# VH-VL binders against o27280, part 160

Target 1, 266 residues: o27280
Amino acid sequence: MDSMNVPEVLEIKRIVEESESVKTFIFSWDFRREVRPGQFVMVWDFRDEKPMSVSLIDPVRSEIGISIRRVGEFTDRVHGLSEGDLLGIRGPYGRGFELMGRDILLVGGGIGMAPLAALADEATARGMRVDALVAARTADELLFLDRLEAAGVNISTCTDDGSCGFKGFAHERLLTLEENHDMAAVCGPEPMMFQVMRILDERDVPAQLSLERYMKCAVGICGQCCLDDTGFRVCAEGPVFWSQELSRVREFGRYRRDPAGRRVPW
Key: E = the ipSAE of ESMFold2; O = the ipSAE of OpenDDE; V2 = 0.75 times the mean of E and O plus 0.25 times the DockQ between their complexes.

## First folded at step 7 (VH-VL)

Design k1 (framework fv_marstacimab; at its last look DockQ between E and O 0.89; V2 from the best seeds 0.66)
Fold by ESMFold2, look of step 8:
Structure k1 (fold): chain C 266 residues (1-266), chain A 118 residues (1-118), chain B 112 residues (1-112)
Amino acid sequence: as target 1 above (266 residues)
Amino acid sequence: EVQLLESGGGLVQPGGSLRLSCAASGFTFRSYAMSWVRQAPGKGLEWVSAISGSGGRTYYADSVKGRFTISRDNSKNTLYLQMNSLRAEDTAVYYCARTSWFGSFDYWGQGTMVTVSS
Amino acid sequence: QSVLTQPPSVSGAPGQRVTISCTGSSSNIGAGYDVHWYQQLPGTAPKLLIYGNTNRPSGVPDRFSGSKSGTSASLAITGLQAEDEADYYCQSYDSSLSGSKVFGGGTKLTVL
């Protein structure tokens, strides 16, 4: 295989605590290997390997940032690491977001804001107007608000418990906002993305959505990340898909597959 | 800087017609919904009509439905209001307004006066 | 049918605090639509004062603040100054009126 299939062992340069449950790990990165918002890396802790979204792309300081939510055994171990500790990283992989027009809507739920924060930086650098709908269960879980505000992004928040912004789900808030965008980028829990996609499709807003699926090879060979009925590989043809591509995908918004390949509801 | 310049106001008899224009500059016109808002002399603000950035969706207050037509020409950065079957109650200053993502009117023109003589 | 209701007038002395209410219904403010506030100085076009319930545009002093609860919203002005004498309007969206933006009736603020 090629050199990208072997993790490169890198030192954790800096850790940013984004919330009680989310940390961003910063690494030095050689940008001769380009990284695009929406692409992912495989993070290896010498026992297990998981896909993680790139949330910071900083060619000037030669740094990338990987945001990781503590949700299980692997992420618990990674969250226990300190600056100077080592992780293996392979990638980047996958298709990133495409920017078009002058006005972009970002809709992010929870950790799904990570790739969208990277996209926001690129969009603002291009002089685009960026509006971001940032969703979480509670105010303390809203991610990247200060960073987005400093970049000049217009922010609307929603929380399930109403502790910050609109009380309710992202798609409910979206219905109360104006239709002023050339495109949208969406990332978060798949049920949220499904509902948001339907609204954006009805409004005739081109939308790109970033999917999460189980991954093993990350280069499109093993088939573990395939979507039912289409054969799309999330690691190769995605993780970012246009809404038109997803409209023909039976499983989107309805079920997912566990590591054994079994269908489970969302 | 965002600028909105209304024109086309004047005196008209009841039952007559008038076409208002609003020249827009300083922003990407096609990316913003636009509205007409009116204010009768000594009275409050009344929303009249709105149009989406693309022009594909239009909205009207009940008081003007069937009589007024909002339109836009995105190649000329111009918003229009065709007013037919005018009534004395339509006498007002008509403002052109830009609509923000939150649904506020964040920029206003200085208005153009429409007088329906009665 | 839905109407945003404001008091027709309010008054206050310089340096005092005044509050202007905006009362709606379940089809507008109560449905989750934002409330915006406008200041109209005599002889001029309206100017956006508060958007999205609580946000101040650049150049609006922090003595102006907005809030929303249930089916109602309010605009608070502290440290009242003579230049604040104006008409104030709230505005929202009403879903029962097929794509209709709605304004309150306006409130004349008099600085004593």
Scores: ipSAE 0.590, ipTM 0.782, lowest interface PAE 1.5, mean pLDDT 88
Fold by OpenDDE, look of step 8:
Structure k1 (fold): chain C 266 residues (1-266), chain A 118 residues (1-118), chain B 112 residues (1-112)
Amino acid sequence: as target 1 above (266 residues)
Amino acid sequence: EVQLLESGGGLVQPGGSLRLSCAASGFTFRSYAMSWVRQAPGKGLEWVSAISGSGGRTYYADSVKGRFTISRDNSKNTLYLQMNSLRAEDTAVYYCARTSWFGSFDYWGQGTMVTVSS
Amino acid sequence: QSVLTQPPSVSGAPGQRVTISCTGSSSNIGAGYDVHWYQQLPGTAPKLLIYGNTNRPSGVPDRFSGSKSGTSASLAITGLQAEDEADYYCQSYDSSLSGSKVFGGGTKLTVL
């Protein structure tokens, strides 16, 4: 095993409150260890370990950010931490996003905006035009708007309740927007991603989508994140997949497997 | 600075043909859909046609469908409108307009006048 | 005759607030498509004034504002100035017209 598979104990430098339920934890990072948008790390609170997307990559400050939504016992404990506290971080793992072309569309829902925010930074740094459709249930759950705006990203928002931007779902808003992109990157609830992918396919826009599955080892050994029929391991072959790859995955947008391996519908 | 410059307008007989051009500068031309919008003398604005950034998709108003053809040469940063079977009601100032992601026309040329008359 | 309906004219004195309405239907504004507004000064090409219902492009004063509700949109101008005398057009998308961009009939604003 290489040093990458051993958790490094890191001090939380800063905590950014992104929303009521989402915090970004900032860590010093040695960029001799390369990290790409779309990759994830395993976060260890010395009791449990969970995969989390990298939401900030800052080589200038030698920092990375991990955005975590409060959804259970583990994240509840992590959200109780303060600056100066310690966490174990191992990784990064998985396949990240690939940038191609000059114009990119980002479609994100909820915490799915985390890896897309990092991608936006890279894309804009490369001189790409970035349009971002940011979706959430309510206005107060919209993430990274100021950050994206500061980076020069054109933003369209939609909320389920209409409290900000378009009233409706991301795929509905997408239908009302123009088709001027070389590629798209999508991350959010899988039903959203499924619908968005369909639209992008109809528009002949190449798309990459980041999947979320139960991950245990993060190194492609345990098989807990294996996708039906294809044998794709989300932690190894993903979590970022091209739409053509996902077209071969029957379970995509339909169901996932829980920690016990049972099918759970979305 | 974004600039759009239309040309090719003039006087033409009914049933005749005319080809308009729009020279674009100040932005990445291929990254934007482009549109033609016309305005008859003393009248309002009417959308005529649109083309995607790559040129793969074209759209037409019902009033010009089958008679007009929109195209673009991204290597020359130029938008075109081939107008055939022209009618008196096609008389208008024709504007070239850049189409934003939101579907708005965020930049306009100064327009070129097309007059269809016997 | 226009898909989107605007009043043909509005007027106001300097410093006043004026509102221009844009009434659509379930196939355009009511379908969730954005409304955009344009200002056309006499003898000039149109200029984008409001996009995406409420957004102002760079250079547009904050005394111009847009709103949208149901099947209608509205352009509000506060602190009316002489230079605001122009024609104003709303624009949207209509799904029932083979995917056409549609304009309102235009409103002539006179500053008294």
Scores: ipSAE 0.576, ipTM 0.832, lowest interface PAE 0.9, mean pLDDT 94
Fold by ESMFold2-Fast, scan of step 7:
Structure k1 (fold): chain C 266 residues (1-266), chain A 118 residues (1-118), chain B 112 residues (1-112)
Amino acid sequence: as target 1 above (266 residues)
Amino acid sequence: EVQLLESGGGLVQPGGSLRLSCAASGFTFRSYAMSWVRQAPGKGLEWVSAISGSGGRTYYADSVKGRFTISRDNSKNTLYLQMNSLRAEDTAVYYCARTSWFGSFDYWGQGTMVTVSS
Amino acid sequence: QSVLTQPPSVSGAPGQRVTISCTGSSSNIGAGYDVHWYQQLPGTAPKLLIYGNTNRPSGVPDRFSGSKSGTSASLAITGLQAEDEADYYCQSYDSSLSGSKVFGGGTKLTVL
């Protein structure tokens, strides 16, 4: 609706320090404007506007949470804010995750665990059995472990450097774990998601993957919405895609594009 | 209450065949990978075979590859192990076990004895 | 033919601490694969004692703990009780040529 496109100036109610580089900002929310796991909002600091995934959805307390990683000028400014400060929130936008079956696998890399944490809450509330593979470069970058454990999720961790859990990449860890799932949801670095998707496809597990780089397309900010191989327009359909939609895209997992349309490796 | 009950064991001659069954109850059978683990008299545990929840993927120890076939019927909550070309060294108690997501065996049956002897 | 090596026996008195080692290689524990531990009382099926290196199933006392470092893992039992007398097995996954679940040779714990 029209109200979804008008920024609300909201007070930061609470800030949770998730790690040295990640904070979750919690706001009161009117759930007459529904938000679902996998959707994003535009966060406005009164200078710049950036898309951020919703990481907490709590209609009982009438709260949403937005998890933000410190990676540049905008996020540095937002990380400098305190409880009581104001941010503009516009949305929600995009296609959220669909829950199907009884048993779900979540595979998250780094900040990609943020939208999956919200999904885990919803899945467990519906009585689904949830297994989560949480991957990061180092132990300090593993996110939401306490929250997942509190929700009753079975957790497996892996780190590239071996500082916590399995030493290696998410797809290597996935090969050591049992196949017991009706569906999977995957969010993280695109190369990780590509490798995980291939394994799930071989196992005939339908997967949904969340692609952050297509979030801006849903609000008309960026022209980088068209995929090379198919002519498939993702700007109206993202950020969550089924694995079957991505399997024919040569670009996915192999390269990205700069503003000039040139191929840039990961 | 999770229950696993093996049957089909007995005395068989070398080169013979035997089919083991495991009746499962108390959980959603299709949601779990299942395994067979054996233990020769007075010896340690040896993993034999595993099958995915859907039945689409099967795995075997090198000692039984080509001779044993694991299968399941999710509509009957039953796991099977077809054992062909049996050898004296296959003599063991065979346990049916439910496999957790981590690859551990979280519930075990009582076991059924297979004796390969002339 | 054990890919994971355990001492064949260990003993302790009531109230003492014992540790059972499980030594692997770079293709299993050293590769980061989880180690699980089982207790087998005489005449019974094995029972899961520790899973995922450090986790206890419901009903397992906190006297039992697991740890993993490098290519090996350990099961520690504190405050030994007579009912702890049993065979203990470690189990992991080996990623080498055959790729399979592997058990240690087992350790007989005697409570003196």
Scores: ipSAE 0.632, ipTM 0.788, lowest interface PAE 1.3, mean pLDDT 87
ESMFold2 (binder alone), look of step 8: mean pLDDT 93; pTM 0.948

Design k10 (framework fv_marstacimab; at its last look DockQ between E and O 0.72; V2 from the best seeds 0.67)
Fold by ESMFold2, look of step 11:
Structure k10 (fold): chain C 266 residues (1-266), chain A 118 residues (1-118), chain B 112 residues (1-112)
Amino acid sequence: as target 1 above (266 residues)
Amino acid sequence: EVQLLESGGGLVQPGGSLRLSCAASGFTFRSYSMSWVRQAPGKGLEWVSAISGSGGRTYYADSVKGRFTISRDNSKNTLYLQMNSLRAEDTAVYYCARTSWYGSFDYWGQGTMVTVSS
Amino acid sequence: QSVLTQPPSVSGAPGQRVTISCTGSSSNIGAGYDVHWYQQLPGTAPKLLIYGNTNRPSGVPDRFSGSKSGTSASLAITGLQAEDEADYYCQSYDSSLSGSKVFGGGTKLTVL
């Protein structure tokens, strides 16, 4: 029996190694629980539970994919699992991306490309033109390039070290590309998203940005995911916000908070 | 298939005016920046003007600024170039070109000839 | 005088390799703007040959290749064929010019 606060234990059907540090875990999924690009799930390894973005939404095969970067104890344990092993999943939660118009720009940094890959699949299925700026520190960390190409997405890459594509930051590369888009969707390191948002606002491109904050309940009750100045809860009113909504948020792009609520620099 | 068809060229006296059109088909016209690029007889390519997909932003080479006006009608899938105060050095084949996301001119028309002569 | 500088002409025999250079500055190629290449056969409109420094559109043979380094770019043509005889232009964007796409002066390739 499903409920909002109880994980369903699911078998890992397939594992895709996206990079040395990122794996996508594929599960069978009953789409009576609808999933939208930009929503997230809570992944439970029977000890801890962490929010993860949905990167693959495939109603035809009845599958979802969840991409997880190895960054600590929880994700190390999950990366040690094999096909046939079990994970708890509750969700989906949060507000997903809203598609509009016919031309969409995706700007993703690192694992932030995960929800954007799901969005790209939906946008291309609708017949939209999809342009994606895919950013990482190095070429080996660029995610989903083959999948995006197969979907007909126009790809531009940038890497901090110049090993693939434009050498530099995503916002610097964005300035060198044409600006004819009805909307943009942005996900990645918050400093990158802030700089990209400023360019998109100046160009009058409606933008939706996906934020990451500490989450416990994922349903808006505990208040752990609240943003300064607005009371927005990332797990309920987000994780996807319009740039207009974020323009009222003092903390966006300037600092983050630890689990105790203390301000810390990015 | 993408097609761009220029029209409106011809012989014009110096100081005269001419309006070029470019009929677009085979793609979502409003999604792309468009440019005019010209080539004087026996010379190289020269970018003349560009317009954003919405029509909200226009750009001009210094050689034509103040004399030429680029526009588009997205309901008719048509790009225009209004050329005023024409000079002999404006004599060229004028190409209509589509601009890709990468900034390349990925599709070109066959061009229309403008001759400015007494 | 073109913002991007190309040699006026280049030649090679069938089967040989030639390169065509495109030299810019810190306000165009050196600022990270891509270089694109066009082939113009006699009496025809230009055709996109290379975009984004190195990419070939569908239908362009792999014997055409592009590269970029610093403030310069290069088009390489291997296995020269008679039909490659044409004018070749590089193109980029210059941030110091008001919204300008910029072309090189063109290079006439003669196949001997």
Scores: ipSAE 0.661, ipTM 0.823, lowest interface PAE 1.1, mean pLDDT 89
Fold by ESMFold2-Fast, scan of step 7:
Structure k10 (fold): chain C 266 residues (1-266), chain A 118 residues (1-118), chain B 112 residues (1-112)
Amino acid sequence: as target 1 above (266 residues)
Amino acid sequence: EVQLLESGGGLVQPGGSLRLSCAASGFTFRSYSMSWVRQAPGKGLEWVSAISGSGGRTYYADSVKGRFTISRDNSKNTLYLQMNSLRAEDTAVYYCARTSWYGSFDYWGQGTMVTVSS
Amino acid sequence: QSVLTQPPSVSGAPGQRVTISCTGSSSNIGAGYDVHWYQQLPGTAPKLLIYGNTNRPSGVPDRFSGSKSGTSASLAITGLQAEDEADYYCQSYDSSLSGSKVFGGGTKLTVL
């Protein structure tokens, strides 16, 4: 058991309310334990432990941030916490995003913008040109717009209901925008990611996609993180995959599995 | 700062050919789609052609399709427009323009005059 | 002829508000493509005034604003000044088989 695999009890230094359903919890972090965009940590509330993507990586302030959407009992309890309260954090786990070229496209849906916000910070710090397509159901669910703008990111928004920016889905908006990127990073609902991946593949833009919904266990602990056909363990070999790898996975964008392992179409 | 410098305009006879060049500086040229936009004397703006950053995709207005060829040399930061089978109605100022992610023309050259006349 | 329709001219007095329309169709503005606006002073290259329907480049006064609804877009100019006298063009993209960037026919603004 390495130090990385032992939960460290950390004080919540600051809480940022991103929306009615999303909060970012900020902790002091010892950067001797390296963390990169696209990696996740296990968050322990002293009762249950859940995987969460790192959404802020700030070595200058010695801080990390973890953005959490309110979706169930665990996240409801964590959302009830205040500055000064304690959480257990262990990790980081998984492979992070790789950056290549000069120009990167980010496509994020809902909470999927969380790991992409951290990636945007790294890409802009490296002098890359960053364009971000930020998608949500409604304007109130668009995340990290102020942070992306402060980082110098070019932003396009789309909402299903048309309450902000383009009215429609991320892939529909992507078709109306210029295609000049060396790579893309995509994170959000799997049906959105599948449609976006198809367009990027037709444009010959290599894309990395984050499969966060599969992170249900610690690295190497259980088989629930495995993908059909390839045997990939999302916790060990992901959560970030290149588009060419996902094109061989029968379940990606087509169906998911319930707790009993049964196929459920999207 | 961003700069677009055009050259190659001039007087040419109907049926003739002419090649325009646009030298770009102050930005990563390969990262942007580029366009040619023309304006006949006393008339409005007409988009002529566009090329993707990689050069892999090209687009043409119906009025020039089959006669004009857009190309780029990313190693030289230069955009080209090869104009063949020129007609009197091709007489115009030709602008080189950089295309933003949104599809707008955020920087324009000064324009170069092409006159098709006998 | 242009596939985006603008009035050929519009006029207003100093200090007034004027609106220039840009009418498209389901294959361009109605398909979700952004509308951009350009100002062209006599003898000069066009200058980007509004991009992405509503955004202003640095240096463009907040007197200029853009909006988009359905198959149409509008440029609004408040507090008209003599130096605003120019030609104004809207621009979008048409999703026809070849794909093309399209301009409106242009609107001559006269400040009376």
Scores: ipSAE 0.678, ipTM 0.826, lowest interface PAE 1.1, mean pLDDT 87
Fold by OpenDDE, look of step 8:
Structure k10 (fold): chain C 266 residues (1-266), chain A 118 residues (1-118), chain B 112 residues (1-112)
Amino acid sequence: as target 1 above (266 residues)
Amino acid sequence: EVQLLESGGGLVQPGGSLRLSCAASGFTFRSYSMSWVRQAPGKGLEWVSAISGSGGRTYYADSVKGRFTISRDNSKNTLYLQMNSLRAEDTAVYYCARTSWYGSFDYWGQGTMVTVSS
Amino acid sequence: QSVLTQPPSVSGAPGQRVTISCTGSSSNIGAGYDVHWYQQLPGTAPKLLIYGNTNRPSGVPDRFSGSKSGTSASLAITGLQAEDEADYYCQSYDSSLSGSKVFGGGTKLTVL
C-alpha cells in the first residue's frame, strides 16, 4: 500500500515504436495497485527520474504501458533500452480523468495523446461514444491512430503541415466539427489546450485538461509544480484539472516555471 | 441497424400547418444531432433545420425561420418538425437525417411528401 | 443559386473515370469545413458516399474517392458501372449563412 512511493524495479516486457520519437514501454503490473487514465508514474533509470503518463492500462494482460517521447538526455537513455532491461517505476500519482455522460470528445496533441489513449480504452469499454481529435506537427507524429480505431473511436486528424487530415491546429479543426458531447478531455501543448478550452467553454462542454509541469517529488511536498496564485500542485491536485479550476490559474496558457523556478513563456 | 422513418406528410392549403415526425431506432438517439432535409420535385437537396442531441440548440435555414420549429423527444426517439404558414415553395419530400461528428448526414429516412396547394 | 456549384450533368462509358466538381468559397470549403458527398439513385433517398473530404463509409467501394483543395472539392469515380447512374450532391457548412448546412446543386451522372 505505502509501497507506492518506493520505486519498483520492473522488466520491460515489450517496446512499441509509436513514431520516430515516441516509444511505449510495456510492464507487468499488479492491478491491486489501481491506476487511472490521466495519472502518471515516476520513471527511474537509476540515474534520473521523470514523470510519465500511463498510456495503456490492460487488466486482462496485467500490463501497463508508458509512452515516452525522446526529448532529452534522460529519454535518450531510456530509448536506448531493450526488452528485458530494467526500469524503476513508482506511483501512480496524481488525479486522473473522470468520465461522465455518454459522449466524450478527446483532443490531443503529440505525446498528449498518451493519457487520452488510455482514457479512450476505458470510455469505450464503458460503452461511451468516443470522438478523438488527434493533432500533430506532421503525419508521422500522429500517435495511436490504429489503436484508437481498433477500439471503435471516431478519429479526426489535423497536422500543422497538412500532411494528414486538416491542415492547421487542433482548435481550428475543432471549430469545423459538430458540437455534441457530454464532456471533453484535453492533453497536449498548453497553448493548444488553452485555445481548445476556450472553444469548449463557449460550447458549454465540460472539459478536463491535463497539465504538464516540472515535477520533482510527485507527492505534493517540494512545491516545484505549484501553479501561481492558486497553489495547486500539478502532481497532487492534478495533473488533470477541470476547466473551471484552470480558469483560476493565471499562468495557464501563458507561462510555466522551469527547474530554477523562473517563468518560461510558452 | 440504424433506421429512420418519417411520417406526417400530406396535402395542405397555403397558410396551413403540418407536423412531421421521424422515428429513430438502432442507435443512441440523444447522442446525435438530427436534421431535416427537403427536396422539391425534380430539384436538389436543401437543408431545412437541425437540432442538437440534447435539444438545447436549434438551427434553421433562412427560408423557414420563424415558420418552422424543430424539436425532439429523446424518450421516444422521435424527431419533429412543426411547419406553420406553409407556402407552395415548401412542397417537397422531407427527409430525416442523422448528423455525424464530421457534419455529414450518415443516415437518411425514406422521406415523407408534403404538398402545399390550393 | 446553390452555395456550392456543381456541373448539372456528367457522363461516361462503363469502365471510364469521371469526375464531379464542387466549387465553394472562402466561407465554406475555403474556410476548412469538410465536404461530403451523397449518391441518390432514382426514386430513393440520398446515401452518404464520402465524408470528411476523403473517407468512405462501410459498403462504399474504393472506386469512389473524394478530394479537396482550396475552395473546391471533387468526387472521382473509376471503373464506371451502370449502377452508378444517379444524382450526386456535395455538402458542406457555410459560416456566412447563419451556420447553415449547404448542398451543391447536384450532378446527374449518366452511364452511356
Scores: ipSAE 0.650, ipTM 0.857, lowest interface PAE 0.8, mean pLDDT 94
ESMFold2, look of step 8: ipSAE 0.656; ipTM 0.828
ESMFold2 (binder alone), look of step 8: mean pLDDT 93; pTM 0.951
ESMFold2 (binder alone), look of step 11: mean pLDDT 93; pTM 0.950
OpenDDE, look of step 11: ipSAE 0.650; ipTM 0.860

Design k11 (framework fv_marstacimab)
Fold by ESMFold2-Fast, scan of step 7:
Structure k11 (fold): chain C 266 residues (1-266), chain A 118 residues (1-118), chain B 112 residues (1-112)
Amino acid sequence: as target 1 above (266 residues)
Amino acid sequence: EVQLLESGGGLVQPGGSLRLSCAASGFTFRSYHMSWVRQAPGKGLEWVSAISGSGGRTYYADSVKGRFTISRDNSKNTLYLQMNSLRAEDTAVYYCARTSWYGSFDYWGQGTMVTVSS
Amino acid sequence: QSVLTQPPSVSGAPGQRVTISCTGSSSNIGAGYDVHWYQQLPGTAPKLLIYGNTNRPSGVPDRFSGSKSGTSASLAITGLQAEDEADYYCQSYDSSLSGSKVFGGGTKLTVL
């Protein structure tokens, strides 16, 4: 990306319905503007702009995909769009995932599987062994299972209600699986990521965690990137952080922030 | 094609030692946990020991702790089991097995017979 | 003794359905650890039939299926064939035994 940071108005080439609440919007992309798994773009519907993770990176077809869950006014409007409609795309932004080693663990919850699906594609293309733990509240909220299978990824599912796979939470499932990974990448609800991080730390597996709420930090918005680590303030670029950095942050896994930036318990 | 080939079995006296080897081919050896599973004549399967892909973590059944040592040489795609202070109840066919992420034994060798006589 | 309990034998006629149970406890199957199933023909090494409670490896016929509920699991064999006569073992992991993989005692299937 150059320093001008100018949005492009792009045509929606294809829409994939991933679930009742999630759609992937696919655009033609000029890969002279490099994009990596774990990075995000700003999506502009000509009224509001919101950060969205890149979920598909396909240089063979010259396409990127952006997966969006319907949760509010902006996302409801975007879900109402059709193929051929226009959206503004700015980016990519932020720190992406770094692949290391030969054996990779992915742990995703809900829409958190979106950036991990792109990472799975890159890791398998590099010849890495990829195991993915895919978690959701119910079976109909599990995302990208067919895509992961097509990429050759070993999949374990878990749902809170037991409607598919292991009955329970991602960290409970993780405790029942073999640990033979050089690194892990984790994305999902913060309470899930905190519990998973603790297990990986105990097993000496370095982990990278994607915190969606820190995406704005990567584009220079204050208040999202300044953290309290027992009286010493650290400014860190998001959305991807190493587990060692997050283990020293009191807020991670305990508190979230409201729209005014105030701490609210999870 | 995944292949596991055990060797090193034989007849030993009680209190003796023996080293088993398992030559692996057809997969990326360093990427898998490996295990030893034994079966006494006419009896069931018993898990003996496991080792992580890097060799950094090892696990043992209580019946063999302190007597057996599992190791691997990833440069040679070979798994080992050093068996010391052997007892009559260690008499069994010893299988080398590849361990999946789920904890299953997805490929097995043909086994090698260890007989501890008295 | 085995920490997972299987019946020592089961029998059926060709074309029938048989089930083999595997009973554990709160420290293994009840703790959420997967159950895997193996077939052992006389004089041969065991072969993986079912992994991760319900999954079949490539080449295993649909006649074999696994299920898990609470502290127990079962292997079902439908359309029983003479070639299915073998020993069957369940396997899981026990958290109270410090990283111990555990097998059931085995079930001899006789096709009458």
Scores: ipSAE 0.663, ipTM 0.819, lowest interface PAE 1.3, mean pLDDT 88

